# VHH binders against 8-oxo-dGDP phosphatase NUDT18 (nudt18), part 5

Target 1, 325 residues: 8-oxo-dGDP phosphatase NUDT18 (nudt18), of Danio rerio (Zebrafish) (Brachydanio rerio) (q568q0)
Amino acid sequence: MDSQSSILEENLEKILRGEGLEFDSVAEQVDPVTLRKNVCYIVGAVIFNSKEEVLMVQEAKRECYGRWYLPAGRMEECESILEALQREVREEAGIDCQPITLLLVQEQGPRWVRFIFLAEETGGSLKTTAEADDESLQAHWWDRKSPLPLRAHDILSLIDAGLKYRRNPWFPVTQPVDFPCHVVCQRLFLTFISSRADADDRLWLLMSNNNTSHHPRLPIVVSFRTYISKAVSKLIEDCMPSSYISVHIRGILGVQHNGRIPGKTDGICFNTLVLLENTEEGAEIGSPPSLETDCYRWQEVTNQGLKAKIIERIKDGSVLPFQSL
Below, E stands for the ipSAE of ESMFold2; O stands for the ipSAE of OpenDDE; V2 stands for 0.75 times the mean of E and O plus 0.25 times the DockQ between their complexes.

## First folded at step 1 (VHH)

Design c1 (framework vhh_8k46_1)
Fold by ESMFold2-Fast, scan of step 1:
Structure c1 (fold): chain B 325 residues (1-325), chain A 125 residues (1-125)
Amino acid sequence: as target 1 above (325 residues)
Amino acid sequence: AVQLQASGGGFVQPGGSLRLSCAASGFTFSSYAMGWFRQAPGKEREFVSAISGSGGSTYYADSVKGRFTISRDNSKNTVYLQMNSLRAEDTATYYCAAGLYGSSWYLEPSEYDYWGQGTQVTVSS
């Protein structure tokens, strides 16, 4: 055991707890992403009352006028993701809220990301038609059964996910943490598990092979033109091309963002849990795939407690879900 | 190649029981959540039950809760649906499905990566 192994284990534990790590500069100078110019973030809220009725808002926009949707809207300059959530819910529904957890992160390429939260009512007053404005016409608690003209049906699965989490949480509370980032990127927990009869599971992580740093580094992939999901697949295709490998984004372990300084910190870093599986029938499942590059190496996780935590998160899907639209 | 083979359907009288099986091959079975969905003639495909990869979590539609039991045997790469106290409204083609997000988004057919062929269940007197 050396100092570098101890530091790696500490950093892995931090990420598993949903904490952030400092984002080191990329090798090249990259222009930062900027809200309203080249990136758009949407926040949305699933909020239930004591009867498990869900908070809905009636749209004021001409193109969807009078239709109902979850409280949702665009993040503004100089606010955190949580500040955007609380502002949107207040503006559209009239209530104050506190986030319980992220429920889902969705993307449409690297320039559009939506954060869906489960949240609780903490105050305010439900918006009435007398208070109608450009933000919404009114808000209601929906029983989820009565006919209601929806703007779109995509929210039905979000409501079901929120109800499921509320009744029986299947992943740890996951909240955005304030860490500056200049790009949309992922720090990858890219995992391979070896399972053999009558033996303990073994676990490997893909690590960056640049050893001039004081600390071992998890791979970081930056997205500018491709979907976040495709950036992961491209990394794997570049370093371990094989037709018998399945790549599965299990979900997000943490979200790092600090939008409070305009034009400098509008980026996001996702700590992304990825499972690599060999799908070849009769394949030897004893070792991770051979790498066709010197940029990365496989690092076995030998700490039994840490190994067990990571494998459990993978096998039970105990991770914040992620979806490409 | 990935395969899911559903079996065990048939004709049964109201109040009877059937056990459906879904045998999987071509992927690491214990890493996938498994779900059962059904589709009656002229209706959309609806969720019935789901089980996590480890078997530690199970989920049921309100219409089958207390009557149906989902289970899995990871040593046999098989998921089961024990159907008791069958009713006429349980008549449908039953499909098994495998997905990494199946236990997280269990109600959504789109979250399942692989689908088996259907097995027909008919409950009639």
Scores: ipSAE 0.000, ipTM 0.208, lowest interface PAE 15.9, mean pLDDT 82

Design c10 (framework vhh_7b18_3)
Fold by ESMFold2-Fast, scan of step 1:
Structure c10 (fold): chain B 325 residues (1-325), chain A 123 residues (1-123)
Amino acid sequence: as target 1 above (325 residues)
Amino acid sequence: QVQLVETGGGLVQPGGSLRLSCAASGFTFSSYYMGWARQVPGKGLEWVSYIYSGGDTEYQDSVKGRFTISRDNAKSTVYLQMNSLKPEDTAVYYCAKVYEDFLSGYPYGMDVWGQGTQVTVSS
């Protein structure tokens, strides 16, 4: 009804569509991340041809020489996530590609993130042994059945995820969007659902009180010395330390990255969907956990359309998967 | 659970040498890549060197030919031999458990767990 509610609703819709929001100020001052010095981003591609054969590259590096893997590599300075993907596939496999969707985001430690894409071939020529170089020896379309010496077997689950998505997508197409960020952080859809058999579900969203503007702001958590997933738990411990609650990271609604200015835009902002469940014995299950700080507030989502969309994404797991390795 | 304890830092004159040691515990040391990172006063962390589980090594360009990383799997220890030290090498040096990129098998990130060891190169 009022302008603040309209702005919040529009911002929630944008995030649910996989779009970005301008980066909000962070309460804590944290040094910017710098690509290849204190943060590393890996891109990898699952690409099928019309026969459902998967694109593989033969490794040229000494320690894994001659073994096969998915096209993958490190993001370089001044490129976007999508540009890194297309460059790596071109360098290692000789083909041009375009992303269909992110399939998976993986993390390990506070400084490593891997983006796995489902992508399709758009041109180029498959790299042959005559074109062997330091990037790869050759590329091949693998039938997924013939014997092939793999660098590691973790890719089998990635290939399966790509095949599953091709046949029956379980989350909306999710692509990185161009928004500058100087840290690795998460903008949180931190939700609580109240369910009754005789009434419609009610939905609550955690909002930041560290706003000086009239625009409502979602909480932002920065990863510095721990896993990205642990930063969410720290926020919850800080604002609800006496509550017995389960925190469930459902997945990622969007990925914001720019990368154009080294040391200033090498960060990433994940729009992360989180569900809280109150586990206190005898507590009122229909109420969100009590906050022990004035830094945050609970706000009910009363727009029926938005509420239904958010609850559906949570209950169906209709979100880009996120894994800690 | 993971514990890394760095030792061997100190004050040294330009052109001098220092040997850093890192005692590791809480994980299967021989299975992991190990590395060294440093934080120059007023700047962020930068990687210095990696040693793969198989013993192969990589170095930042500014330290190639001067620094040598090595490991002793029986002692769960990684070392950094620093020769021909320059004032620019002044930093806190951190031992790191290095995460192997499961896609490419190369080092992609480092977790620093200890307090580090201060290296000061000054006359």
Scores: ipSAE 0.000, ipTM 0.191, lowest interface PAE 12.0, mean pLDDT 82

Design c11 (framework vhh_7ubx_2)
Fold by ESMFold2-Fast, scan of step 1:
Structure c11 (fold): chain B 325 residues (1-325), chain A 123 residues (1-123)
Amino acid sequence: as target 1 above (325 residues)
Amino acid sequence: QVQLVESGGGLVQPGGSLRLSCAASGFTFSYYAMTWVRQAPGKGPEWIATISSGGSTMRDDSTKGRFTISRDNAKNTLYLQMTSLKPEDTALYYCATGLYWESSYPLYSFDYRGPGTQVTVSS
């Protein structure tokens, strides 16, 4: 005899595995984003050979001509994030690759997002100077020690992150999944943990009340001319303005994008893990902060296995890093 | 309010040892991975080591043979044991929540880190 899992628990498990959920309507509607008009996505690859030499490309662009960088470039219309990655590596370095995992997502401005992957070589041959074009002059494997004139030193931390993940993964493999989205938004695992001496931790998630769907929904926050990260703060200020709490974006559990219909599916949905923490010292709080709105409610996670998984991801920072520059 | 306070720095001769401590308050210390970072004058921050809530460690290859990160969740304290110190280890050492590349909140003012403790290695 079987007991049916709740729809919420099934959906939470899917997101924790890096899988997607159908994009839901949001309470506040905004105009769709359009690639090449008001949103820009950049992909970059960290690729090592068996000697832990890293793949580098020599820039052909006037402003950084002759300098070396990781294979990277802008996404084009009608392609997925993974298709863009494989295309850029082939165009700039001459090799075929397969992504292992996302290493980092960086927001470099409102609606300007960079996706950095750890990937492996699967074929092709290194681009030579005889094959130089507008994409790149050539590609080489860099020992990370020999002098090499870099376009920018920001990639050194990316290379280091790739090496560390390769040797000792600290978060699960996380890949973009194919789901249509028309805005740049975050679906929030907005968590509150209640702990008491000598008792098991209790876990709460913020849930949306104002959806047309008949099953429980996680909150979705949309960015309009602001950093993606600031949308989380606004939600918290709107629903818990009088609470003594701090907000921590732990990282990204998943990335959803389709891109196949220009002007309609050029958006992206991040499944984002957020921790709310009580700032009142010495107070044992058995319940999350009271809400000053009817748009949201707190939902306790009572499934012990699911609760343990979520708390562990929070504790270990076992989640794809997200940076706002 | 979240607070991290480093201690244990000072002047030491080359080849010497120091143990740095980071006292945490205002948050549930045991729920967070913790990191040691250093910054020398005129240079950017350099990641040293991270320890998970469960005790798993990640260390920079250049220092992992000489530096050991550890934690005591009962005391809300993070440690860095430093041995065989060199002049190039001279820097301000500070602790922070999470991994070096982890977003704890994208406003710099909410990146939980301490004011640092100065380590000077000189004869």
Scores: ipSAE 0.000, ipTM 0.207, lowest interface PAE 16.7, mean pLDDT 81

Design c12 (framework vhh_7ubx_2; at its last look DockQ between E and O 0.03; V2 from the best seeds 0.00; counts 0 for: pae E 9.9 > 2, grease 25.6 > 24.2, SAP .676 > .668, placed apart)
Fold by ESMFold2-Fast, scan of step 1:
Structure c12 (fold): chain B 325 residues (1-325), chain A 123 residues (1-123)
Amino acid sequence: as target 1 above (325 residues)
Amino acid sequence: QVQLVESGGGLVQPGGSLRLSCAASGFTFSSYWMTWVRQAPGKGPEWIATITSGGSTMRDDSTKGRFTISRDNAKNTLYLQMTSLKPEDTALYYCAKSFLDYYGSEYTPLDYRGPGTQVTVSS
């Protein structure tokens, strides 16, 4: 193992722990994303009290007036994802909160992303009808059983995800980290697993052949014109076209963003875990697919501890869920 | 409540054409951006196209030469005209109510209300 392999292993360990890496330039030249111009980020909170009642807010907006929903809202200029979460909960429900973990990242097309958090109450007091304003009419702890007119039913699955995580966490705590980015992109842990005759699995990662960088880099793909999931599929089609491969986005290992720097920092980088599977019937022991470009290479992960960690996260689905809508 | 009902799918031969329709009710159709999404067997959903309240369109690069999104606000109906269909276009096609715009206050994801309309491209 040389020094470059050591740097790669250190970076992989950082990403697996939910930490960030500095964002470098992408091959595609795309204009920076800007909140309220060409990208929309939504934050939402699932908060339970000691009785497992969930925090709800009554909508003041004309189009959904009087209906109930989770505290949620659009991220504003010059704030982090966590700052947006805390601001929305304070404005709509009157309480202070701290995030426990991201529960789910959802996307719709190339320009709408929603971050759902499990969070806990740390202070403040429930907003009452006497405090009604343009943000909300009031807040309530809902027993999840009594009739309550909801703005939309999509939150029921979000509440269920929060309960599931609260009782039996199935992935590590995952929090956004403050790293500036100017586009919506993914850094890919694009994996291929091959079973050996001796029963030990081998693991490969797709690496970028960036001759200008001083250390090995994972591929970065930009999602400006498509779903995040479609951008991954397009990369695979471009570098390894094959009808014998299935692409599975297992989930998100980390989220990097820093909107506090004014201007060109409204972007997000997702550290995304992807599994390639051979779909050919009767397939046995194989090597990674041949690449039809010189932009990427396969790198085997030979560190036994690191290999075991990555394979376990893949097999157990121990990764922040990601949904395309 | 928002209700969306897709229709116009069916079995077609490769190279054929279909026009999908989506009948909308329960909201002011003309005020909202509308979207077409498809889901192939065993695959995740794929965004196809969005049309704004003003009629501007945004389309996925892989289909934009063959698919055209349009709307009729008088009939509360969204359309997807599909030409030069390929076996890879086989999927359930859904229409969805989108956010008003990037400045709007809509915090909910796309609303799927019907079972979609099945498009099967086979010889």
Scores: ipSAE 0.011, ipTM 0.370, lowest interface PAE 9.4, mean pLDDT 82
Fold by ESMFold2, look of step 2:
Structure c12 (fold): chain B 325 residues (1-325), chain A 123 residues (1-123)
Amino acid sequence: as target 1 above (325 residues)
Amino acid sequence: QVQLVESGGGLVQPGGSLRLSCAASGFTFSSYWMTWVRQAPGKGPEWIATITSGGSTMRDDSTKGRFTISRDNAKNTLYLQMTSLKPEDTALYYCAKSFLDYYGSEYTPLDYRGPGTQVTVSS
């Protein structure tokens, strides 16, 4: 075992634990993204009280005046994702909160990325009608049964996910970590599993080649002017165009952002778990797909403890969900 | 009541062109970013292009510049000019109401979209 192998295993463990890695560079020279110019991030909160009632805010906006929604809004300059969440809940509902976990990351093309959190009340008091302003008219705990005119019905599945997670978590607590990033990108935990009837599964990771690097690194794919999922699929098609494979984004292992310097650190790095599957019916595939470039290589994960952790996350789906709308 | 009504779809030969329109009512159209999305049967929705209230545009690289989004704020109408159409462009095309520029931070969920207009590219 050498120093490069030890560094790789340490880095993989950090990513699996949701700790992330400092973001240093991308292979391509790409201009930094800028909040409100070419990226938009939305935060939303699912908060329950002890009676499992959900925090709702009544909209003040003319087009949806008097209708109800989750506390939610756009991230502003110089904020972390968590700071944006706490600010929006305070502004709209009068409630202080502490995030428990991300529940879902959603995207709608390059238009926006939405971070939905399960969170808990830590202080403040519900905004009353006497405190109505242009942010909201008031806030209430909703029993999820009484009639309530909603601004939009997309939040019903989000509330349900929050309730299910609170009762029976199905993936480890996942929260954004404070690492700056200048682009929207994914660090790919890109896996291939070979299965044999008479042997244990073998696990392969796609690694980036860098002739100036002392250790192997996970690939980074920039998501500029495309869906995040399309950027991953494009990479696979470019590297493995002759293969009968499909790309399955299993979910998010971690989210890295800090937002401190507008126009310089407005990006986000997603540490993304991806599984490649053979689409050729009936075939047993003993080796990963052939690569048509020297930019990448396959690395077998031979550390049995690490291999088991990764395979379990993949097979159980124990990962923060990601959804393209 | 927010309404978005798409039109201009139909059957087109490969290589042909179509211009889709989206008539908007029930909100201040000029204040919002507007978006085109498409959905083929059995597939998820696919973003095509977004235009800001100020007229700046963003589009998916996968269209390779074949599609152009535009707006006419005087007519409350959003357009999608489609050229060099391919069979894989066959889908139901929707417009969607997006962000407010000057009323504060906000997003528009997918529930504020029209019923769509069908585009079918076939010989």
Scores: ipSAE 0.005, ipTM 0.313, lowest interface PAE 9.9, mean pLDDT 82
Fold by OpenDDE, look of step 2:
Structure c12 (fold): chain B 325 residues (1-325), chain A 123 residues (1-123)
Amino acid sequence: as target 1 above (325 residues)
Amino acid sequence: QVQLVESGGGLVQPGGSLRLSCAASGFTFSSYWMTWVRQAPGKGPEWIATITSGGSTMRDDSTKGRFTISRDNAKNTLYLQMTSLKPEDTALYYCAKSFLDYYGSEYTPLDYRGPGTQVTVSS
């Protein structure tokens, strides 16, 4: 019992640090995704110079010719997310960059995921009109005040997020970690907090009951057609059919991706922090919601240090933002 | 069938306020970005604001600070609060569904808008 508990705690600590865990046998039964066939990944960069100007690129594409956007593009086969970012910034802006952190993950189901990075310039030179090609016409540092014909206005919030993070990082540096995954899935760090006025908060984690493994594991949900948020909701509906439960996706603790083997390791695993709340009026919340399946079990976190860390993370919202579009 | 119906427009004096509403039906309102656009006579459509699940974006000109976009997902309604209205704000105002292109860029086709509501600012 002590050894299993220690392993679980260690794994939880790893996840909280943004590290990856190996996939268990669940992924072997699902068909792998293939980049640019049934999944599309986009990378984008928010890069500031010393004057807090933002790196912008002018589009060469016919449909948005001459308009400006952040350096962004589709991932290609056999590259990591970081490599893709660096490649796109170089191709479109002529700039070498170092990713600082993931700033935002956006999704439209498992078929479309965009990774927005805060990055810094490390070298290169701004692409000029003389260097115009199919990737872009030119690159400029934008002061964010001067009129600029933007391709889309969604970048404004991204830029603001970048500025905000630079001024006051509200979550730990989070970068994709190199772990192979076959599918687009979420490892759920699903939590329930029981608060009593006269007692310390109790923290519960939902664990997968796998008959094949003697070790408690975090649940993994594979998304085929639904948004990440919907996948979580479905799991809750299936396991805890209660009208008094609210599901709060707090954000992402980590991103696992390899991408080195096309059609085999093109998947992504999101380590997702979820908080369940009981909204029933007058209910003494002494225990987590009842489960209607044996596939899962509630496990109380008894390690005081770990409990405090997790609760703080939940309360502070110090996680990578995740946005369903 | 997607339906968008704007309301709340009218005649107002300079310095006045109006709140526009857009009732949405025929789609999952909460799942889409929504946009306000306006079109003045003899001019092309002008983007005003877009609201997403993550927040809102506004045009960075004379409308900034005067206009606010919001939504009530429970009511499937989009709002545009306008204050300190000016004659230059006179236009037909539309709400529209916004989409993301393949790269995640905002795209607001004018075909996915309502009939519009007229706002006239005149002394």
Scores: ipSAE 0.189, ipTM 0.585, lowest interface PAE 2.0, mean pLDDT 90
ESMFold2 (binder alone), look of step 2: mean pLDDT 79; pTM 0.794

Design c13 (framework vhh_8h5u_2)
Fold by ESMFold2-Fast, scan of step 1:
Structure c13 (fold): chain B 325 residues (1-325), chain A 125 residues (1-125)
Amino acid sequence: as target 1 above (325 residues)
Amino acid sequence: EVQVVESGGGLVQPGGSLRLSCAASGFTFSSYWYAMGWYRQAPGNQHERVAIITSGGSTNYPDSVKGRFTISRDNAKNTGYLQMNSLKSEDTAVYYCAADIYLGYSDYTGYYDYWGQGTQVTVSS
C-alpha cells in the first residue's frame, strides 16, 4: 500500500471506530453558527434503574405545566454536549449521570439538532416537590405501565430504543468527540455496493478531488438554511443528476463538536454513512453511477478487511440512527 | 425580555377575511434564527396549529387551512401576520402567536418558548 492509500485507510478506520478527524475550512458557509442566535442543540437522557423504570421529570413550563417528559434541555454557551447532558439531568432530576452511548440524533428545520443519550445513574438524589423550581417540579422513576400525563408521546419511541440497546446493542458505543467546527456539516461515507452472483461484493466510496491536499478527502457538505438530510440529496443531485438511484442515510458514525469558544466552535461535524441503491429495473448492477462533475471521483475499496467492515455496518444497520423530522 | 403580542381579531361573516398581527419584541427577525407559529383553540378543544414560518422563510399549513390562510412577516416592523381568507364558522377560535428563538422550525414536541395572550376570531352570521 503506498503512503496515500495507507493514510486513507487509517482515516476510514478511525471514523468507523467513532473517532474524529481534523476539519478543513469550507467555503460553502461564510457565517459561522452561534448558539442562542442561529443554531439550537437539545440534549435528552434515557436513564433506567435496576427495575427498568425510566427517569421522568414533571414540567414547570407554562405550556406543558404538570406534564411528564424525559430530562431534556438546550445546550448553553461554553459547554460540550456531554456537559449539557449532565447539567440538564442534575438540574431537572437531581441525579448525577454518565452517558453510555448516543441512541439517536434528530434534526428539524435549519440548525435544530437533538441528541438523545442512553445514560446511567452515578449519584445524586431524586428531585422532590419540596425542591420544585423553574427547571422542574419533581422527578420520578416510571414503570412505563401506570397512567402518566406526558408532555408529548414522541418519547415513547426513545424509551423503547433505550430498552432495545440496553438489552441487545445493535451498533457500537458512539460518543461526541472534541473537535472544533464552525458550521453544521457532514463528512460523508457515500457508498455504492456492487453484487454479482459469481463474485465477491465490490465497494466504492465517493472522494473529493482536492488538488491542493496531500491526503485523500471524503466529501463534506454543509447544512446552510437546509436540513442535514437535504444537504446530502443536493450533493447527489449535483454529482449524478441523470442517475436512477435511491439515497439512504444509514446513520451516524461519529459526532465532532467543541463548544468552548462561543461563536467560533458552536458547529458540529457528523461522520455520516450513506448508501446509494440503483433503482433502474433490469439493469446489471456492476458499477457505480456515472458522475457528471470533475469535483468528485469513485474510489474502489480494495482492502478486503476494510471493505468487509463497511459492508457489514451497512447491511446490518449497525450505526447510530439519524432521523429528520 | 422576549414577548409576542397578537392583534387584529374580530367578528366576520362566513366567506370574509381577517389579518392577524403578531408584534415581536426582545429579538429581531433579521438577526436571529426563529420559528413563529399561529395556533388556535376553540372552547373545549385542544390547541391546533394553523401556520408556521421559519427565519429562512419556509412555511407549513395543515390541510384544514391550506390555500385559505397565508403566514408572512415584515422584518422592518418585526411583525408576523396571518392572512385568513374564505373564513368558515369552524375557524371560530382564540388565535395565539407563538415563537421559538434560536431554533428554526420545530413542531416535533409542540413546544414553543413564548406565547401571546390570544386574540378572538368569531365567524358568524
Scores: ipSAE 0.000, ipTM 0.217, lowest interface PAE 14.3, mean pLDDT 81

Design c14 (framework vhh_8h5u_2)
Fold by ESMFold2-Fast, scan of step 1:
Structure c14 (fold): chain B 325 residues (1-325), chain A 126 residues (1-126)
Amino acid sequence: as target 1 above (325 residues)
Amino acid sequence: EVQVVESGGGLVQPGGSLRLSCAASGSIFSFSYYAMGWYRQAPGNQHERVAIISSGGSTNYPDSVKGRFTISRDNAKNTGYLQMNSLKSEDTAVYYCARELYYTDSWGSLYYFDYWGQGTQVTVSS
């Protein structure tokens, strides 16, 4: 058995399970990402009680005073993503909670990322008007039928996503993993699938040709100060500028973050599943596009079980959703 | 440019049959990897789903057409089909073919179908 192939397969399976991987190196040296200085992370919770009512919070902020929203807020220094979620829910709603899964990752502009969770109540007591403070006025279990003045209607789709996942999960449980990262970056599962009527599908992954690594590794791209989707597209344009290729971010396989260490970095690494499709009608699809660089190479996934798992995740969209706003 | 072209519509008598075809050209997505569905719209009504087929080949139909309509696809040709039997006057509508593109947080759907064509008219009349 080739030891490097075994390491690659082990690493791919870890990422498919939502686990993290250590970095060998970052290709470009950039300034560290720091909360309240150059990046903003938002956490939000969709929580249902035993009656399938959703947890809502009445806003105390001047600009949206009295309007209702999901428990949500900004991450603080020295917090993990999960610690921020549990703190926000406790401060705004009085409820203790445990995350079930990430439901959605959203980005807006180069410095704003929002993590939406499906979570469950584990204790505490619902915040009442007698407990009103600057965090919120009160919390309420909403039946989704009674009229309720909302801060914004964007949460209606989030509530719907939580309900549908709760009843019929379409992707595996995906939780943030505590792993140090100095920048906002992506580890790319950049996939190309070759389909032929007379043969099983073939799967290719783009791999880094960095000789400082002692084992095969997936490409890492820095996303700080640009959209996540734009960083992926730029890599593809740099590697295969002559190709007629469509780039599709299928979703997020995992999230790595470590904000617990005071005075360190608040970087995030997204393990991102990307599908490339040939847009040329009648073009041969037997091989991935030719690369115009020595920095990367195509690696065929020949392990039948691993190949089947990756193709199935792509075909079924069985991946944590990602949206660029 | 991606286009979806529906064909095979026409005028038939009650109890007749039609086979609709959906061809994708300039396709960004292959039918092999995405769900596809057939939808219809009669004047004054919203679009309604009449058939869906998953990437794995699983099918689903509303009770109004179950047992009469059959959805299928030929992935090698990037072409989908809707076989309609025992047609009724209530089946009169413009029929559209759609492909699943991505997950969306739009109210009422976790993912959407896009690449609607111009549709093909089906009229069931004596």
Scores: ipSAE 0.000, ipTM 0.213, lowest interface PAE 14.1, mean pLDDT 78

